Miniprotein binders against q56419. Designs and how they scored, part 9

Target 1, 326 residues: q56419
Amino acid sequence: MEGRTLEEVQEEVFKRHGVLVPKKELEDLAKALEEAGLLLTEKVEARLKEEEEKLKRERPMRLAGLSYPEGEREARAFLEAFRASYPGEGEEARVLLMPHLEPSRVPEVYGAALAALEKTPPPERIYLVGVAHRPLKEKAAALPVPFQTPFGPALPDLPALQALDALLPFELFNTPLAFREEHSLELPLFFLKGRFPEARVLPLLVARRSPELGEALKVVLRDFPGLLVLAVDLSHVGPRFGDTPLTRTLAEEARRRDLGFLERLAEGEPEAALAFLGANPTRIDGVEVVASLLPLLRERKGKVLAHRLDLEAPTLSAVGAGTLVL
Short names: E, the ipSAE of ESMFold2; O, the ipSAE of OpenDDE; V2, 0.75 times the mean of E and O plus 0.25 times the DockQ between their complexes.

## First folded at step 24 (miniprotein)

Design t29 (at its last look DockQ between E and O 0.70; V2 from the best seeds 0.00; counts 0 for: oily stretch 24-42 1.69, pae E 2.6 > 1.5, pTM E .777 < .8, SAP 76.534 > 70)
Fold by OpenDDE base, look of step 24:
Structure t29 (fold): chain B 326 residues (1-326), chain A 86 residues (1-86)
Amino acid sequence: as target 1 above (326 residues)
Amino acid sequence: SRDEFFWWELAEILREEGDLERAITAFLIALLLDPESPLALLELAEAYLREGKTDEAIRVLEELLRWYPYSPRAERALEEAREERE
């Protein structure tokens, strides 16, 4: 908002959210920002501290009733419906790349992930690596607490998390507030917990590429074997992301980049996948995660099970999603 | 530095204190900083409803349901909002 006119902000909100906020409300925003922000700063800081303390105990569901059912019975039916949306069979996964986009937008892509999980022996633990959509103090972070799900809490693997922390040059347990509402973990975890109720979880976020993370995980996986899950989306194109409205040309470019990226990963060539993207003009979400996990992706061959470029009609934008097994 | 966390918490505090006008403003700012938060949209809509801004609430909830078609919470809120408008 710094340096933007109220009209520019209004346009931005409309482009991003399809909501036209009245100019008067934006004016009130400017005034309220100045008055309330100054007067309640101490109270806000105290509340944030309290929230951080709560996150030392558990991470509650934030998207229950919005993205998935809160009740266990309904949640199981939800899983079955998503599995049914994918007509194919899965393959055993040692590494699973799956989306974290709103599930209802790309049901068959999540269905493909479930199909892969059906062919996967129950792991002792799941390394769930998501994308930090909020700033982290370090390149990567973990939250070593139970994550609530409709199927019960996903319990952390503390020994494995501690082993990982010991091998990293930075404190792994940083920025707990970044986990509070991070959907890149919560959404895939719903499906993972539903399929593997007894698996421990290592919830990890990547903000910036960390080669150290991949090297450390490679070592940890020797003593603490498990399923590696990359919860990443693919291209983000259109007005919400700074482009012109979606055209056939733009959609074809997004698909080309998504599929080119996934296919090179499926061939066991993650460096080639990154090189193929170059400056990443279609803004593939998972680049930093893949760049961090190169040691774990090299020479692993697999298969692309599903891909979709999903249109957000209100903003004429689109997001790519895919499922890959290795 | 005031980030999305700050504005979200400020909005909640303001709502709790009954300052719905400023709460709405703070939620809007939080939404600008985090455009992919369905919770921000829901909270904004609920704040609009409490403030008697039923039409604004309906618009936000309809938008929320466009992005998040499985949203029982949003559907209930929208139904209530439509009933209040009649």
Scores: ipSAE 0.468, ipTM 0.813, lowest interface PAE 1.1, mean pLDDT 89
Fold by ESMFold2, look of step 24:
Order: structure tokens, then sequence, then C-alpha cells
Structure t29 (fold): chain B 326 residues (1-326), chain A 86 residues (1-86)
């Protein structure tokens, strides 16, 4: 299945989740697919088409009760707790880099983002740029529908989205299903909508770097000013990501790469930040987004407010998260 | 093709048809493609509970809570699983 043997699948599941799937169960599923193939495939395809049509009308919460509270009162208390996790003061942001890693794993990093938002005048709209975790039909995509949150729906800025689409050499509204489970938008949006309840949103995903997106956004932002948010994580190191077990040396390298990347962005030198990473050996998640948005990052100086390389003890792996204001 | 979407949707169809053993396997394959999915982990744990595989469900829920320390749905499922074992 995806070019892996059943035994390789079994081993990866055990390494990642501590659950051993008997080889017979994998063989039985493969046989069922071979025997029932056309009907199961048709059922799956029909269901996916139904889900795609629903996403053309709105994007429901997927992580309520899992990553954040469903109810508005509890959600506001949750925001306050995160802000309290960062005892410092923020800085005004024209551009905010914040994570999309599970918030409870890096509470002070999200708290730093909230501190920056406290210093930021309420924008008319937020350009929220996440990382596609599912394939897109093009280099980037948007979904021009309300995104549900505990604070009410985050309404799309349709005129700005239409202007952006018109400037791109590809159709921007191209892969609704990619948004169904996309936490890189949902998790930051919880914090952004909670702080700026009246702002409209441009929910954007990048799969592969697109210089065209950055040039188009520079034009759109002049006519439709707003807050630009890069919702990206940093280094990904350790066995979950294809490395040897996390050693002190690998963790130190990941931290050095994260901070070096962020500091060069903070100096208004995004090309230097990308060059510093080279082949990106610690797999900083934000590279494709930064590479797309160069025209919006050049010559913008700012400050790194927070950073954490978060340890995943069960997998002997780590993920970096940071907060940067420009 | 959308291989990641296929396995999740197949798991849901198998679960709805009552084929919980194969649904569990399809959920595990979907987790290889999206290892950070709390919904997939929760659904896997619930499928284990329906099959009477309580120890496996507890292990999956404990893993879910390491990824997602705030998760009322996972906490409730874990309490249910522990009560069933007792």
Amino acid sequence: as target 1 above (326 residues)
Amino acid sequence: SRDEFFWWELAEILREEGDLERAITAFLIALLLDPESPLALLELAEAYLREGKTDEAIRVLEELLRWYPYSPRAERALEEAREERE
C-alpha cells in the first residue's frame, strides 16, 4: 500500500504508537480489498465527494474537545491560561509567525503570540497561512467559507480572496478536502478569532513554495490591509521523522537551526534565513511558507518572543515551535 | 489519488458495517499517513473497546494524551476503559 510492505507498516505502527498489529489482520484487509474492491472504492469515493461538497459551505471544528474547549466560556478561560503561560509583554505585529503544534505542548509559545496580539491593533482581516498536511492540486490553496470556532464563525474575506485568486496563475480554490483536518489553520485560528472576533480571515495553505503567491499577496495586502500570520512549526527531528533516536547533539543542532532561522527572519533577511538552512537537515516546517512569502518578509525587522524544542518522549523525537513578530 | 483520505474513509465504512477488526487495521494505516490525528487515535481506541481489547484501548488513549494533554474526550474514554477493566 503506498509502496510499503505489510511488515514495514506493522513495524512503523509499533514504533510510533506501541501497538502491534498482527500480520494476519493486515493480510485480511488486503484480501478484503481485493475481493470487494469495486464496491468499497465506489463507497469511499462517494463519501469523499459528499464531504467535499459540505466543505464548500463551511468548515466545521474538528478539534473541539480534543485540543481546545467547545464552549465559548471555557474557550475564553483557556485563552487566558495560555496568555498567563507567557509572563512577558508582546510587540506589535504586522507579520506574526506562530506554531501549529498542539497548543498544550508549547503553551508559552502560544502565550507569546497572544501577547503580540494584545499589542496589535484589531485588523480588518487576517491572512492565515498554514502548511498543507494533505496533497493540494496546486502549490497553494484557499477555502472561502466560514471556519467554525468556539467564538463563532470566522468569516472569509471574499473580496480579498477573489483578488488573490485573480492574480495567481493557478486556481486558488482547488482542494476543499485538504482543509477538512488541517490543524495548521484550526489551531492558530482558535487564538486569532478569540483575540480578534470581528476580523475576517483568508485561510491559506502552502504545499510547495510559490513565489507567485508572495507577489500576489504583496499586491492584495496593499488594497486589503491586514495581519499576516505564518502558522508554521520549526525543526522535526528524531525517529518519528526518519532520524536516529534524539541525542543531545541532534537536539542542540535542531535548536541552533530554529533560532538561526528565526533570528535571520527577525533581521528582515528571509533569503539569508533560507540559505542558512541549506538542505534543511532538521526539517523546519516553515521553509515552504517563508520561501513563498519573501516579498512580504524582506526588510521587516522584529523580534523572536519565544522558542521551544518540544520533546516527544515516547517517540524519542522533538518538534520546534516559535513566536516571531515583524 | 488521495491515499490519506482513502484509508480514513475506508475505516469509517468498515466500522459502520460492523467489521471492527478490519476497521482497526484501516485506522492504523491512516495513522501512519497522519500520525498526529487525535480523532484517528480516539476512534481506534473506541474500536478496541467495542472488540473487548481493553488493554490496547488504554494504551492508545494514554498515547493520545501524551500528544494532546488537554483532551476531555480522551480523558472520558480512558476512564471508561479503566472502569471496564476493573
Scores: ipSAE 0.412, ipTM 0.788, lowest interface PAE 2.6, mean pLDDT 87
ESMFold2 (binder alone), look of step 24: mean pLDDT 78; pTM 0.720

## First folded at step 25 (miniprotein)

Design t30 (at its last look DockQ between E and O 0.80; V2 from the best seeds 0.00; counts 0 for: pae E 1.8 > 1.5)
Fold by OpenDDE base, look of step 25:
Structure t30 (fold): chain B 326 residues (1-326), chain A 86 residues (1-86)
Amino acid sequence: as target 1 above (326 residues)
Amino acid sequence: SRDEFFWYELAEILREEGDLERAIEAFRKALELDPESPLALLELAEAYLREGKTDEAIRVLEELLRWYPYSPRAERALEEAREERE
């Protein structure tokens, strides 16, 4: 009854069907519909609660068989093919910026990440910082459970996660449902776990810039050293994102911003990288992550290994992806 | 907000209860919130197939494969759906 009176509904039914339904019957029906709706809502809430409880134990694969192979053998072949798509050599990474876009869209960018990982000694732990594409209760969150992969579970580093939580002014372990289908963690984790099967993982999401996160991580990294991975995409332009269809001018602007951002990061000037973007008119995905991790990115020099602005032809839109080592 | 998951879970519940028509509508609502959800697309396609809406299933699967070209599961489903249409 979206603002309609029972009398108005009665009148409408009469007009449409020539039947005068008694008000009492309409009331009973409205009540029944309301009760059914309430019951259904309660069922949904109960299911969501159950899913949250499951996420206290493990995070299952959601994109296996869609974005990457489910089977280990096939998954290894997949990794090798992606590595082969990048003809260059990597560099040792202390910090790795890599995409979380659908791998098949930007294979050589993921290949560049794999090339960097080949030159990187196996870390004890990986700080995997993704982008929250869903709302978080706090600026950042973590899920302290095993993440399933074709290579076995990526196990959380609970001591390091606890140390991080203790240094943050908010509860780190919040919004578990945001992790259930978050591809910004799942996709890069596939590659990371495949390369470093014994590494523990700290799966982190950033929804909004949190300088506190960067400062806290800087402290935690002293006691719990590891590889820092920023799983971020770059520009998002075109109709899917509120722009006109991709044009040469728009693509050039997206590339300019992507590369300008990455190059300044490579020079160890993350504040300059953010300043360069200004209002971020091409919607670089990784801005909030980088803004959160400034203390960890300062004065670290590195190299841009790959970049691609990938066209999504059906929507005439494009997404930028890059790989940077520091 | 749980709102983003509400429609997906609702669709699953409705499907389990055998209300495929409402399940389909709920999956559509979920996709409005997250148009790139491969799971919602796949579940929607499966719901269409169960309702005998083969053409709709094919369209959804084709859309899924545009976004997720590696999906062997979607490819198989699409092949099966096409065979059922013939």
Scores: ipSAE 0.357, ipTM 0.760, lowest interface PAE 1.4, mean pLDDT 89
Fold by ESMFold2, look of step 25:
Structure t30 (fold): chain B 326 residues (1-326), chain A 86 residues (1-86)
Amino acid sequence: as target 1 above (326 residues)
Amino acid sequence: SRDEFFWYELAEILREEGDLERAIEAFRKALELDPESPLALLELAEAYLREGKTDEAIRVLEELLRWYPYSPRAERALEEAREERE
């Protein structure tokens, strides 16, 4: 009854049914409904607290049977099919940029990442940096728990995570619930864990530019060497993202922005890559991660291995995905 | 004030209590905040099927398969929904 007085409700009941319900009875009903709503809210809050406590112990798979197979045998075959979708050769990566878009939409882009991993010596640990799709209490966060995968748990690198936390001006372990549904970590991790089953992981999210994170990671990476993975998507264009319907001109602009961004990163010029985007009119979501990690990207030259702008005619929208090795 | 996790959990509680109409509303609210949520899409479709709204369930599952083309769970649910329509 939001926006209506009890008197208005009483009048409508009388006009529709010929029954005059006393105002007191309507007041009692409204109070009972408010109490029921409060009880439901308390149930929700209790359940979310329980979920948060579970996330302090482990992060379960959320996309098994949706984005990838549940069973290990099927998951290995699935991963090999993705590698086969990219006919090219990879290059050794010290930094890998790969997407977090649904893998079956951009199979050759994930295949290119697998090709790079084939050329990469197995790292002791992986710094997996995704994009927070839910608010964080700070600019960045980590979750220092095992992430379940069909290939077994991806174990956290607790010493490296603790070292990182100690170097930041905020608590790194600050928003466990933000990780519950975070596909920007889960989808890339499927591929990374499948290729490097013994690597430990630092599962990191960036919500907003954090130069402090990049400076801290530069220090931690020298003491705890590993593979740095930027798990980011590129342009987001079309009505789902607040644009007019996707036109050929907008799609061409998105591709140009994606490739120009990646190419400047490949030249070791991350500041130039950010400057190229200006106000970021095609909403490349990787900008917050790149802007945070400048110290780790400067002067690292490499190669763009793959790119696709994933077009969806029914939604009139598109998302760009790419693979870059540095 | 409230986020998609709140609406999703509320929808699950309402579904468990048998209030499918309000559960559907809460799943829709969660999807306004996170349109690509595969669990909210699956649960919404299941709630529609339990309400006998088979055409709505099929549309939601087709939407889910646009987001998640590899999804045995969505494919099975869609096949079941199509059989109920028939």
Scores: ipSAE 0.532, ipTM 0.838, lowest interface PAE 1.8, mean pLDDT 90
ESMFold2 (binder alone), look of step 25: mean pLDDT 79; pTM 0.735

Design t31 (at its last look DockQ between E and O 0.55; V2 from the best seeds 0.00; counts 0 for: pae E 2.2 > 1.5, pTM O .680 < .8, SAP 73.309 > 70)
Fold by ESMFold2, look of step 25:
Structure t31 (fold): chain B 326 residues (1-326), chain A 86 residues (1-86)
Amino acid sequence: as target 1 above (326 residues)
Amino acid sequence: SRDEFFWYELAEILREEGDLERAITAFRIALLLDPETPLALLELAEAYLREGKTDEAIRVLEELLRWYPYSPRAERALEEAREERE
């Protein structure tokens, strides 16, 4: 009824996490939901329609008290702790690449981003480009509403968003629901809003590479200057991602791929960075964003400030995170 | 078609209607398909607590903390669950 067999669900969990859920447990789950089946499908669809309408007004915090503090004072202290995790000074950024991985796992990588922001004049607006983890109707999307943060609402730059939408050959605002759970915007935004409380935001998601987005953003950035932020993670390796168990060799390969990618971006050579990855065997999820934004990355030289391949011990997997200024 | 997002919404509806057993089932399906859903883990634990299944809630909160090591809400909920068992 749900389009997957119990064996398929169990196999997918094992492939992703290296453990199996007991079959009896899955059978109990399926039985309970079969009893609720058709009656609740219409309720789910109605609820999602209601949630979509709410998202047209504002985007609430979803991770407050889970990934970062709820209160403003505690949130300020949290930012200071992250900054302290990175020894050294940042550099001014016109373009900042930063992660969206859980902040507590890569504190110095987020700290490096904060160090760069300290050297960056407060922008009028921030173009925040994340990675869609839910389906979009188009290759990219935006949500032109306030995003709530512990530091107050991050207000949308409506004129810039409208200009961007007008230049694209697809509807930019037609997938509000995809933003509801999207941590690739919420986690970086916490840090950005904390440092630049007056900046407006263009909250953007990329699902599939869109050359049209990059060309349109180049035009919009000329008329509406601001900070471009690529909120992306790097390699994803290990059983959670469909690989064999994580080995030293796989981890070394992932690190090499991450650093080679970042270094070529730092040389202003985004096409070479993409070519370096080939078939992307370590699943760097930043590639779709970089491929979309080529016109904004070419010939911009900069520096890699930090990198970590973070081991996820429970799943014997790893995720790479980095900070790059251009 | 069904995905993790729809299972989470189904769980939310069932929880609000007071059908905690089915809500727990739906949360677990959602989490099997996408374990990086900290709000779903928290709500699953809360549903277990409302059913008096304190040991199950503690196990879920400990799992949440493996994924989200500095979750103040999970830590607080875990402390409360452990105190409740006392």
Scores: ipSAE 0.491, ipTM 0.813, lowest interface PAE 2.2, mean pLDDT 87
Fold by OpenDDE base, look of step 25:
Structure t31 (fold): chain B 326 residues (1-326), chain A 86 residues (1-86)
Amino acid sequence: as target 1 above (326 residues)
Amino acid sequence: SRDEFFWYELAEILREEGDLERAITAFRIALLLDPETPLALLELAEAYLREGKTDEAIRVLEELLRWYPYSPRAERALEEAREERE
């Protein structure tokens, strides 16, 4: 709570997740922290520092056995099942937009991504750009360490990461803790590593739009060619996100926004896609990523392979997911 | 801000210190700050198991599996917990 009021914390949680944390729970913890004094806080800080030091070596799987199988054999079966869930054929991708939502919620969307990857020659490296669901110190960040997967570690492309860092006006290697549980990288990486086991990876997170990132990546891609992957979700609507329960009207608006966004991207008009969203009332997740990567998305024509607005019944909320190839 | 990480780590420390009630509250807050990951619930269930609170663990695992029905780790934990209860 370092200097923030309970009300500020409550407001932040509400703004981010549409959930009102009971004040009593916050008060009880605040009281506990106060009673424990600075010692408990110091212990927390020490633990966080230790975790940061661990992240200098590797990023372990966090969602293995929950979102995907931990064992390689089972993981391969998982990939096959997801691919089977999409009945269509893919197209070669130079840029792939795919979801990072829980795979079981939108299997055919991930299946479409796998279909595209089947038509894509194995890249030397993958630029995996996810969404920072946690605050970053800078607009974007990278973690230059191996990411564990059931298929073995996804190894970082250090030369390409260094080249990128050199072109950015801020330190790229910041906020390592933001990567520890970030599913926007871990979930897509499972599929990517499974398909391209030899590809090196540049795990990137975007918190805020960074035009500098897109310009820098455009330069880096000349010397370090690879597959660009945007791991982004689309609309977030319903009570979990501060709306009323999902209605037909709200769902239609979410779909309209999602598809309108994806279609304009498919036409090679990323600025038009962003303009189409305006204030982004349905909270499309990937707007900051797309806004950061405009130079790489312009004039590239592609195809929307899949889209789904998935209902989370317990919360009467929905999240949009899509797969786009360029 | 390290707030999300703070609550998670605080929960772990509180659990390690034997303050399960406050650990639970901290895990709930951590979950609210990152509602798309089941880790907080899994860690909570595992904490209950370590403390011999099998019934509480079962309830948490059932809730976890409601959100993540294809979680082998959670399923195994639930099966083991049920066996321990019998």
Scores: ipSAE 0.137, ipTM 0.585, lowest interface PAE 2.2, mean pLDDT 86
ESMFold2 (binder alone), look of step 25: mean pLDDT 77; pTM 0.680

## First folded at step 26 (miniprotein)

Design t32 (at its last look DockQ between E and O 0.38; V2 from the best seeds 0.00; counts 0 for: pae E 5.5 > 1.5, pTM E .704 < .8, other shape alone 5.676 > 2.5, SAP 71.704 > 70)
Fold by ESMFold2, look of step 26:
Structure t32 (fold): chain B 326 residues (1-326), chain A 102 residues (1-102)
Amino acid sequence: as target 1 above (326 residues)
Amino acid sequence: SPEEAIRLLEEALRLDPRDEFFWYELAEILREEGDLERAIEVFRKALELDPESPLALLELAEAYLREGKTDEAIRVLEELLRWYPYSPRAERALEEAREERE
């Protein structure tokens, strides 16, 4: 009955078939269709609630067998191969920027992160800050549950998470379903948990810049020291992202923007890094995270260890990934 | 009924084509029904909107294999491995598909 009254439908049926279908029968049919749709939406809502309740207990692996191995021994060999993809030495990190792009597409960038972790004293906890790819109810969120990995569960640092929650003007534990498929936490966590099996984790997502998060984290890090990890990708260019086809000029611009951003962060100048991007024409992914965490990035000098602009021939597009230690 | 569930999920996917929950629910219903022609059509449309979806690529390849369209399955699995160079699931499926062709 799309766009037509029941009377128009009734008239058409009578003219076509010589049978008058009473308006009540048409109304009953419309109600039955609506009720069937309502029952299906109730089943979807119940399924989502069930998934949410599962996520309040643990966050399962979703990319095992796709992005990394399922078993611990194979996962160890996988880490070793990635470390070998970066022949250089790392540097101790108090802050590590690393990607969340598919690891096998940028192996030396993840290898550089492993090299940095190799030089980093085992932290008691890791502040893992990813990018929300699904809407959050607030600017940022956390999920205070074990995240499963092939190396065992990455346990949450509940005291640090509770301290952080107490300092924010919004409920930190606000959107469990956003963590269900969030690869910006899962992919870096595989590498972090593999290297620091005893560290606890604060799994954090940023949807929109939150100065309040950065100020609160600065206070929490004083009392709960640990490694801060920004799990972000860099430029996103090409038709998949709304651009013209990827040209050499666009790729060179994306590389320049990525490296200029990272270099200014490495100089301890996060405001200058953001200003360098302007309107962010190559869509660097890390902007909202960096803008949230300014108090933690100011005056921290460091080094860019690796960068790649990963080319996607099927879509004529590219995504940048980098490793920065501060 | 399964047909009503499929139509509602297709509408939900039209509004948000990247929502993995609706993709998994649709895939489950299509597998239960064994409607391979519809499954192939739905997954190909989803891949036009999100060409990197590993579930859609794997499910499409499995649907092709169940229909005996081994060459099409091989092409889809090779595409998946270009997006996801490490994928033991895709590698295993590709090896099996090539052996079946032989």
Scores: ipSAE 0.180, ipTM 0.613, lowest interface PAE 5.5, mean pLDDT 85
Fold by OpenDDE base, look of step 26:
Structure t32 (fold): chain B 326 residues (1-326), chain A 102 residues (1-102)
Amino acid sequence: as target 1 above (326 residues)
Amino acid sequence: SPEEAIRLLEEALRLDPRDEFFWYELAEILREEGDLERAIEVFRKALELDPESPLALLELAEAYLREGKTDEAIRVLEELLRWYPYSPRAERALEEAREERE
């Protein structure tokens, strides 16, 4: 069985289900599963190792043809359509907060991000900080390889990544498999690469708040200037997230939380933004990212360009998305 | 029952950071070995970890199609399109599946 001992499995089953499965029974089950070839554990582990080795070379597109076009021509038309969905003008961004939600759900929010990027001089590098929706071995991670996009590969800034790693108390280059299908990087990267084809990228994931990351990045940004992008969603409310079906009251609370959070960030008060959320009852996705990047967000004033609470009708749930420029 | 114990064991295995990948790759391997029935089961388990995994949904649909379960494939593809409204691959697969049903 996978790198866990039967004792660990026994303990976990007990913790989760309150059932103590006898060790002998677990052994018999493990043997039966092995004999039946039902887990094929060795083959799976070999495959996973192979996938990890592939991720040492590049990160392929996973959502091409699902969330955005695979072909460059179609991808460019996609970008233009999203830009057109936002009727306003953008502002120059030094820090951009944008969503990572399925683009088709919140086109005008991505459009607002594109509008901001239009007013932003091409950066040498983009610090793209996403949310880890998969477990990481450390609080944060990076994948120092090219990310494939319809516009060509987004190349990593290895010197800047190395500088960042050197300042962190943990190994930055951890958990490569967590990047394999992480949409919080892939989706915003589509838009960023489309707008800034020559920019190098630092693809970062945050699983837990890491003040060390923000402090380290603050130092690194002095020597390696670039655009900071927070790829985060906002409130998650409704049955999918443990609430009752969306009501006017719940939607109003989600909007209040989202806008209150974004407005305080726009005022250069990220600590106030976090404090405003408290226990985060509407489950704003970006909290751990913002909490990690406090040193970079302090005293930066900006503007909220767009916000949407998008209804997911099949589940009567909703997700907030916003675009903020600092 | 042994079946319940197996389920509990499988759930306990899902606590590894690679759990989603484990189940996905297991399903793929099973499919490659021609055990489509078990592959379908494992894809369903993978989807329990990530119900909106577009790749798992597509692979599950393909497995259904290979097994001649066209209606189940259509259902899965329709579900995929609900979560991912821009899914040309899924749309094509759905059209093909509908044509096969007629």
Scores: ipSAE 0.199, ipTM 0.645, lowest interface PAE 1.9, mean pLDDT 86
ESMFold2 (binder alone), look of step 26: mean pLDDT 76; pTM 0.678

